VH-VL binders against o27280. Designs and how they scored, part 2

Target 1, 266 residues: o27280
Amino acid sequence: MDSMNVPEVLEIKRIVEESESVKTFIFSWDFRREVRPGQFVMVWDFRDEKPMSVSLIDPVRSEIGISIRRVGEFTDRVHGLSEGDLLGIRGPYGRGFELMGRDILLVGGGIGMAPLAALADEATARGMRVDALVAARTADELLFLDRLEAAGVNISTCTDDGSCGFKGFAHERLLTLEENHDMAAVCGPEPMMFQVMRILDERDVPAQLSLERYMKCAVGICGQCCLDDTGFRVCAEGPVFWSQELSRVREFGRYRRDPAGRRVPW

## First folded at step 13 (VH-VL)

Design p1
Fold by ESMFold2, last read:
Structure p1 (fold): chain C 266 residues (1-266), chain A 122 residues (1-122), chain B 107 residues (1-107)
Amino acid sequence: as target 1 above (266 residues)
Amino acid sequence: QVQLVQSGAEVKKPGSSVKVSCKASGYTFSSYAISWVRQAPGQGLEWMGRIIPMWGEANYAQKFQGRVTITADKSTSTAYMELSSLRSEDTAVYYCARDSGYYWDYDYFDSWGQGTAVTVSS
Amino acid sequence: DIQMTQSPSSLSASVGDRVTITCRASQSIDSYLNWYQQKPGKAPKLLIYYASRLESGVPSRFSGSGSGTDFTLTITSLQPEDFATYYCQQYDSYPRTFGQGTKVEIK
């Protein structure tokens, strides 16, 4: 008896290979359905449905892009598709990033750079100064560097193995940056985001963090909701949270829960 | 560069315990898990458990639950594995390995210690 | 526990040969499978992750494929330094489990 929101079936217009493990799927989009950086869509391959972040918002070409990393059976099947193939899209959903001030720092790790690339486009279009710290395990996994450079973003890179830029983690590079920003936007591995958030909070830089595991909560689909020890459910309206909201979440960066609510290690 | 340096070989009597150390360098110790894997003579590899040093949380293979304790000291960047109630079947080379699953999406052991031979003999 | 069964347990081949090693999981593990190489007296070395992704510094003659329950490691042109034992390892669930190993001997 439940009402059903049926995905709109769209043709894959173009596929961009961002790395060996990441592809961006581009669709024609009617921008009467507005999309904000940090929002996500539900992608349906006619068998299964998963939330995916929007990485490209291009009203001039009437296109959106969705960047997908191969990390399981669903994403493997989607990566096997070609231009002209069909996918179902519902959305957008969730709370996106809000821009403030004139100077923004982006800190992205791996695929987490995808929603930040969309935000960078908007921030530069508003005339903001944009610094981006782009992190990966190795150089071949750094995402969106050419696109960010073309947008006028000041890029710093870090890689675990030192093959590009600073050798080390994003938070270690951040400690060597002395510039104060009006705000920061952070997305990537949850341990990275935890460490980066602590540094930004100590510097009194307002920060927004995007957490993939809370996307279902933003649509009201339970199973990845977090609980805090105050009895309040702060995470019901993600995936983008202010650092103050997230600091009350004890499990952040520590463990996750399966759909049955059981603690599960990474 | 990432290095995991383990303590030296040990000869132990049945019923005793052994504690093997694994000192990490070349990366932020708390940002990766450390797994312990053993290999009996002429046999394959057997995962024993792991620890996430940031929080001190460990989990173990059921076979070793109650006999193994895995700990980490962030101040020295050192992980430890202690195995108690030793039997002759515990004779093996014990490896520590950096476990990427905590930080990055793909879950693998990308750096290994040199191994610690433990011989259980009366 | 997920059992990983490798085939063959050992093989001999000539330099330049194509070698295929198979690994079968007792249940579907999607593509959550890694391959390691171990030389005598040494620790294992990561070769391939996520069934098909080569680790940094691994020669392109190594390749991995498969999903679900059946996986293969292929060496397209066997070299003298490839003498080793190869292990598959699943990470779909805990405990992490390894195949029993495949020893590759080169004449």
Scores: ipSAE 0.398, ipTM 0.736, lowest interface PAE 3.3, mean pLDDT 87
Fold by OpenDDE, fold request of step 31:
Structure p1 (fold): chain C 266 residues (1-266), chain A 122 residues (1-122), chain B 107 residues (1-107)
Amino acid sequence: as target 1 above (266 residues)
Amino acid sequence: QVQLVQSGAEVKKPGSSVKVSCKASGYTFSSYAISWVRQAPGQGLEWMGRIIPMWGEANYAQKFQGRVTITADKSTSTAYMELSSLRSEDTAVYYCARDSGYYWDYDYFDSWGQGTAVTVSS
Amino acid sequence: DIQMTQSPSSLSASVGDRVTITCRASQSIDSYLNWYQQKPGKAPKLLIYYASRLESGVPSRFSGSGSGTDFTLTITSLQPEDFATYYCQQYDSYPRTFGQGTKVEIK
């Protein structure tokens, strides 16, 4: 078996509580194994395995961070872990974000900000201007604001209840912003991403969007994460897609497949 | 302010059909789903089905499959629920509700119509 | 279908009382549970979503707790306007289902 596909048992170095429901688990990482923003790893708690986005890439400290939202039995168990506990990590997998130009717009919703936070660090390190539209239902669910601010990111927030920033959804906030960027990176609920993509397309802003699907193998073999009528495997050809690619994906923003392969609405 | 305004009370005979409308305002209609919930006199709440206006896709409780049709008109921000082959047991107040389930992981009904009383009698 | 069972079906309480209503799911629904309040002749009102999150505008005397199969709605100090029927509702799977309701009456 490929060494990349063998889980490495790693000790949790630190745990950062990002919100009530989100924790970032930090691990020592050998950067001889390259990792890029937008890629994901498979996290193994010795009982189950789930794909998780890399939210922190720190070559200086030789660390990576994985942000996990508490939802379901697996994440409940993981959230019960402490510093010093062990997890299995294999990867990274998938296609990450590609940076181009000088100005980038990040649009994230909820836990979708995880990969974008890592991208923000890379973009700022390259001297790019980074604007971030951070969306959540309520203020307490907004993620990585302090981290982004410290990195020099220009942040715009929006919440459904108006508890922080613009009252409304991310795409609604985006409509109020007139400035265009060289590119955009988007991650969050697919309904959000779909609407954001449409706006960006109308404005001729190249956009990359990160999709989430149920995954098993992470290596493009099992087909569980295959997008209908395209043959795109989210784990192999994605999870980051260009808007032009997603325009071919009928199910984008519309429906998904459950673990049994049944079509279910979002 | 989010508002859902439903059509007026209906009196129907058994075997007939009823179509209730729900006009939404105060928010982006296509960003939310619309659920329909009914309540028989003195009884609890019963979920009937949901529609995602953006795509016009609806799903129904099995109990009502074949008899209920939920539709939405984005141009008028109006959802419709049509129930056919009416029975006396269908006598109830029918509610439309804004369903957050399409956008976020929290699927709740945070805004409700005023309800439409439907009486089925011979 | 997931069955939701509330307890009790009805209770009598006085203003200022602590009121606790329980809701049990026939299978685990994680935290995918909402609580609603309904007054006679009115549409239901959302109180709590995702088991414990307070809806905007809802008084802090209302709280929700629980996960998996057992959930609780608590009113720390019952107010006159709180006499109503309360419903739990799961959204773990379709169809969405409600508890049978708990009527909170004046003692």
Scores: ipSAE 0.770, ipTM 0.902, lowest interface PAE 0.8, mean pLDDT 95
Fold by OpenDDE, last read:
Structure p1 (fold): chain C 266 residues (1-266), chain A 122 residues (1-122), chain B 107 residues (1-107)
Amino acid sequence: as target 1 above (266 residues)
Amino acid sequence: QVQLVQSGAEVKKPGSSVKVSCKASGYTFSSYAISWVRQAPGQGLEWMGRIIPMWGEANYAQKFQGRVTITADKSTSTAYMELSSLRSEDTAVYYCARDSGYYWDYDYFDSWGQGTAVTVSS
Amino acid sequence: DIQMTQSPSSLSASVGDRVTITCRASQSIDSYLNWYQQKPGKAPKLLIYYASRLESGVPSRFSGSGSGTDFTLTITSLQPEDFATYYCQQYDSYPRTFGQGTKVEIK
């Protein structure tokens, strides 16, 4: 067991309220431990532990940010914390995004924008043109718009109810966009990602997609996040996958395994 | 606008089967699920099952397992609910509803059919 | 199966009244709860999703609160069109289940 697998107790330096249900917790980070967009950390509130994507990577300030959506007991507890409170963080884990080309399209839905926001920062810092399609059910659920705009990202919004931007789903909005990019990064609801991937494949745009599965160990041992047939472990071989890899994953966009290992529909 | 139009009222004998249709329009049929909910006269709502048209996968309440079959035809944007071995207790209004449970993690029924009255009597 | 129990089963109120309906789950369902309104001879209508999120087009006088096992639907000022039956519905697990309903009648 290396030091990476031992949770470090870190103080919450700042909390950014992204939306009614999403907060970003900022921590001081020793960048001797490299972290990449698309990787995740295990967050420990001394009662339970959950994987969370890194949404902010700031080497200048020596900080990282973890965006957490309030969805259950664990996240309820975490959302009740204040600046100065403590959390255990171990990681980072998993395969992050790779940047290539000059133009990148980011397609994110809901909290899926978390890792993409970090990727956007890196891409813009490298001088890439970044277009982002940000989707949510309603306007108040759209994440990181100001941050992305400040970074120079060209933003297109999509909401189910039309409260902001295109009325409809992300893949529907994507169909209306004619321009192709050198690559795409996608993260959000798996049904969204599946349909977005199909469109990108048809357009011959290389795409990376970040999957979400139930994780326990985060180190590729327990198999809880193993994808059917392929044996891919989301925590080890992922969570970021190339579209070609996901094309081999039958369950992608179709079903998932619950904590008990039972097949359940999305 | 989103619209679900169901087939007409049915009168059936005990032991027979009924198949109710639900034609969807105004949205991408494959991006949502379809749930079926019934309501006996003067009673509450009862969830029967759901189908994800994209994959044709359906799941059912255990109460109806073996008697109910939910299918979907993407080419016609139509969902079907077939209930066999009908009993008097199956007399109810049957609703189809657009189920958001496939796309977002908020599972709600935001659009409903007008309902189909099914009467089972000897 | 998760059982949903509403309280009360029925209530009488006047226009302008504050109305509160409660829903209790037999086990924790986090915030995976919806509220529906149904009028006689009509299909249910979605009011609140995810315990407290207002559906588009629904008047702001409707609100939802709660998490875990106890939930509340509140109508701040009852309007004539609000006389109906209200149902809570959990989607934490299958099968999806509804409360028995709460009928809001004119006093």
Scores: ipSAE 0.742, ipTM 0.895, lowest interface PAE 0.8, mean pLDDT 95

Design p1
Fold by OpenDDE, last read:
Structure p1 (fold): chain C 266 residues (1-266), chain A 122 residues (1-122), chain B 107 residues (1-107)
Amino acid sequence: as target 1 above (266 residues)
Amino acid sequence: QVQLVQSGAEVKKPGSSVKVSCKASGYTFSSYAISWVRQAPGQGLEWMGRIIPMWGEANYAQKFQGRVTITADKSTSTAYMELSSLRSEDTAVYYCARDSGYYWDYDYFDSWGQGTAVTVSS
Amino acid sequence: DIQMTQSPSSLSASVGDRVTITCRASQSIDSYLNWYQQKPGKAPKLLIYYASRLESGVPSRFSGSGSGTDFTLTITSLQPEDFATYYCQQYDSYPRTFGQGTKVEIK
């Protein structure tokens, strides 16, 4: 087996409290192993293993960050860890985002902002103009605002209750914006991403979207993350897809499959 | 302002069918789901099923599988619940509710219709 | 199906009292629990979502806590308008299920 498929036991260097439910775990990283925004790693807590997007890539400090939302048993255990504790990390895996043009629009919802935050850092470092539409149900659920601002990102927020920024959904806010960008990157709830994609397609803005599916092998072998009617494996051909690719995916924004392979609604 | 307005009270015979409507306004109809919940007299709340209007896809509680059909018309922002083979036990107030579960991972019912009383008697 | 059990089924209290209602799930539902208030002849009203998050417009005297299988709704100082029936509801899996309800009556 390739060495990249063996988890490396790494010490948690720092923990950043992003919100009440989200923490970023920072690790020392050897950048001889390349990692790109949009790629994911498999996190092993010595009991279970789950895919997580990379949210921080810092070659200067030789660090990476993984942002994890507290949602279930696995993440509850991880959130109970402290600095100095150990986790197993293998990867990175999957296809990351591709940057093009001079200006980019980022549209993120909730924890979906994690990979986009990493992309924002790279884009700004390259001298690109970055606009970010950050969405959440309420103000306290908005992620990475200070970090994005510090990076020079032009931020627009939207919340369902209007507690911060535009009152409404991300795609509704997008409809009020007339400016087009060279490309867009989108990550969040699939219903949000689907609506955003439709708007961007209508405006002829190239868009990349990051999907989340149940994964096991992360290397395109087990087929657990296969998308219907395409044969796309989210872990291999994704998780980042172009809008043209997703237009062929019947289940996108419509349904997903659970660990048993059963169709379940979003 | 978000509003759900349901059709009027119904009196039905056993073995017949009833179709209740729920007209939504004040929000983007296709961005939310619609759930149906009933309440028998003096009893608690019982979830029947849900529809995602964007796709017209519905899922039901097993108890009602085969007897209930939930549909939605995006052009009129109206959801429907049809219950067939009615029994006396189906006598209840039926509610439609806006379900946030489609867009966000928080599945709550933040807006409700006024309820539709359905009485099944011989 | 996940069974939700509330305790107590009914209670009597006075204005100003601290009221506590519990809800137990037959299996772990993480934090996927909502609380509703229902008054006679009216539709339910959302109070708390995701176990502890207060819905917009709901008074701060209402609070929710718990995770896994055991949850609690607390009213710190009962007001006249709070006499009603309260329901917990899980959305961890389908079908969605409610507790049997807790009626809060005036003493």
Scores: ipSAE 0.772, ipTM 0.904, lowest interface PAE 0.8, mean pLDDT 95
Fold by ESMFold2, last read:
Structure p1 (fold): chain C 266 residues (1-266), chain A 122 residues (1-122), chain B 107 residues (1-107)
Amino acid sequence: as target 1 above (266 residues)
Amino acid sequence: QVQLVQSGAEVKKPGSSVKVSCKASGYTFSSYAISWVRQAPGQGLEWMGRIIPMWGEANYAQKFQGRVTITADKSTSTAYMELSSLRSEDTAVYYCARDSGYYWDYDYFDSWGQGTAVTVSS
Amino acid sequence: DIQMTQSPSSLSASVGDRVTITCRASQSIDSYLNWYQQKPGKAPKLLIYYASRLESGVPSRFSGSGSGTDFTLTITSLQPEDFATYYCQQYDSYPRTFGQGTKVEIK
């Protein structure tokens, strides 16, 4: 009964165009296979397999949504699919976000808002107050704003070009926000997460951050997703880490490794 | 508004060095890489190298390895490119450019300095 | 190094014309390609990234297409301000490399 290692072929039930570059693919899902915000799935297009964030967890409709940014050959092919087409899904994998306290801050950059949108739904359902800082390069790339608003989330936006909200980076906007949250959840460009983590650590706000690394097996055997210094496997001990765990990881925000194990900059 | 302001034009003799500065403003300097691109008179664009100011890490095109040094000073939000052992073929306009690839996953040069003309004349 | 070859090297056109510039990579670069515009004495300006995405503030008469090795920049109705040199640039690998340029001139 180890569905974790074998992709289940599922029909695309609906496609939501979130932006010019991001689509959410919705599938029927049997929630006996529990899915937590911050966990990921491996999406198989019958040629290649990539980790993708779960952005919608809807037990009432028995649906999950997987948000995919068009950023390369695999994602270009997947974006060419239609409702009724098939994808393989294995998982979920990894450690999800843990909710605590009454007040949560979400800090998301680009597609990093995908797992945070799922977390926002759970947090609001628990009666938590949710503030979200949603970052992108430009207004057209801000994700899930209508959904977050409908869920009762208090939204702040920032864009590099100033086309919506604060003009600047997420960490710059964060410096001007209230410091009264019980926890934070952070997902986005790793350099963004590094800067945000430093601010949250200085404020003594417990923070969880979701990392992305190259993955093959997704169950921790192949070692492809290991972080230098600690040996943490992103697919097993992560992808969600507490900020204090990442404080011991010097590569965080600085570099990553490609499939050949070569150190590459972000 | 993002601005990259470069140092002024230079006339140099063969065998000497030139150091061009690029002062950034209007964004968090350490959050983007800075690339250096040159253009010889009437010619196309040639990437020389880049630096990630947060970590002080640079990488260079092989053609310039050993002759170019790219540095950054976070306290002044300034990047520098130094080219040594100058030859007449190094006569060009040298640009610094903000490089989005460090922060965002789309890699492009979205803001450019005004360029620094360097003339190598015997 | 990935070589980028543009065609034509120059062209002459009138205001209102449709202009097409091609760029060919020496190996597949997927969609990791940008287009820049440069006017004499000025720095380059980003027009298009990821082969087909329009940079903010760039007029919709500009479009990009292609993937793999063959890419196209199209200007659907040439304006007076569009007379410039255009460069493609790959970001699939280091070093980043540019095409040799295509000069678009007034007839």
Scores: ipSAE 0.393, ipTM 0.748, lowest interface PAE 3.4, mean pLDDT 88
Fold by ESMFold2, look of step 19:
Structure p1 (fold): chain C 266 residues (1-266), chain A 122 residues (1-122), chain B 107 residues (1-107)
Amino acid sequence: as target 1 above (266 residues)
Amino acid sequence: QVQLVQSGAEVKKPGSSVKVSCKASGYTFSSYAISWVRQAPGQGLEWMGRIIPMWGEANYAQKFQGRVTITADKSTSTAYMELSSLRSEDTAVYYCARDSGYYWDYDYFDSWGQGTAVTVSS
Amino acid sequence: DIQMTQSPSSLSASVGDRVTITCRASQSIDSYLNWYQQKPGKAPKLLIYYASRLESGVPSRFSGSGSGTDFTLTITSLQPEDFATYYCQQYDSYPRTFGQGTKVEIK
């Protein structure tokens, strides 16, 4: 049976307001369908369907959480839902993060902290030392700080306006942090990820970065999530890529493609 | 503290060109786009184009295509807007603005230069 | 190009008044709309982004609402420093376009 490719209609069990613009929607989940940090699901509101990263993986409570930023029509509609309302979910899809070594750096910008929060839970459960650089425009947009602290993560913050932590961009703060990590995981604005990747590559820190692109099928057959010059499909070969894989992608950090496949500036 | 400081007022003859500078400080210049917006006397705001300094890539409103050139010098953290074939209708205050759309999902102009008055007069 | 039409073009109000300014897009722009305030001789200042989100440091008497084609900026209990010109601006597509402005004047 191919039930993975048909959305399962699930009830919203709980909603956590992470900020004015971000909510986490929690669902009961049968973990016979395994979920790994960095994988995504397709969320269906019975009108449209969008990929969303899994931010909470809790096999003990049989729950997953999906964090969604209000940034367009689809997400506006989903943010209007209440506990008890229904959403379709299919997946999980994609390649998740691979943990290695004992000391990991997480670099997250805005909603990009969502999949990294799930990874932080797994890393700390394995006994790794986890440093997280959490970036946003303003203090009230920093995500998951309480959750990361409770998990024993060492947090550094930065905000564009200086309202919390370092005043500036994540890559600027990174230049002033310790270089003593076995690996890094990065997710956030693509220009941020590009700048962070260059620093980490220069320091010979193995890095995995999670990309966002337009998706329709999520199983690699429609081709709408393909990256220039490589043919990589974000839904199949990603969304998590090693920095070495991304170094061959010309579009990374420069532009994106709209649903019609046209090049659009970020 | 983010600051955009523009070059001083200019008086130009029709048919000539003008080049306005915008020096940025208080942030990593290459990480935000710079947009140029003008305002004719007693009138509203008009977007002209933008540049992404990291790549040196610019895009322009079609109305100005062929007459405007927007550039950036990362070594001096300075953006430039050059408008050629000036007409009396180009008399305006020209602003540079830090443009969040390259970096963040919400696209707005969160810091503005003081403006440069350009008068095109015979 | 997406045309943005503000109404009214000018209004007179007293300190303490509630002021409502509307902005209509020529096509749906989702919630991709910002509001700016401009005082004479000064650069514009961002007030509201994404139709309804208040910029840091902007007083809570300012609020925005709407989506699609119709948007509203509301100022409750108008203050002396609020007499200015207000502009809406869409970012759904290029070129970015502004409304023609609404001048709020003292009666």
Scores: ipSAE 0.547, ipTM 0.816, lowest interface PAE 2.6, mean pLDDT 89

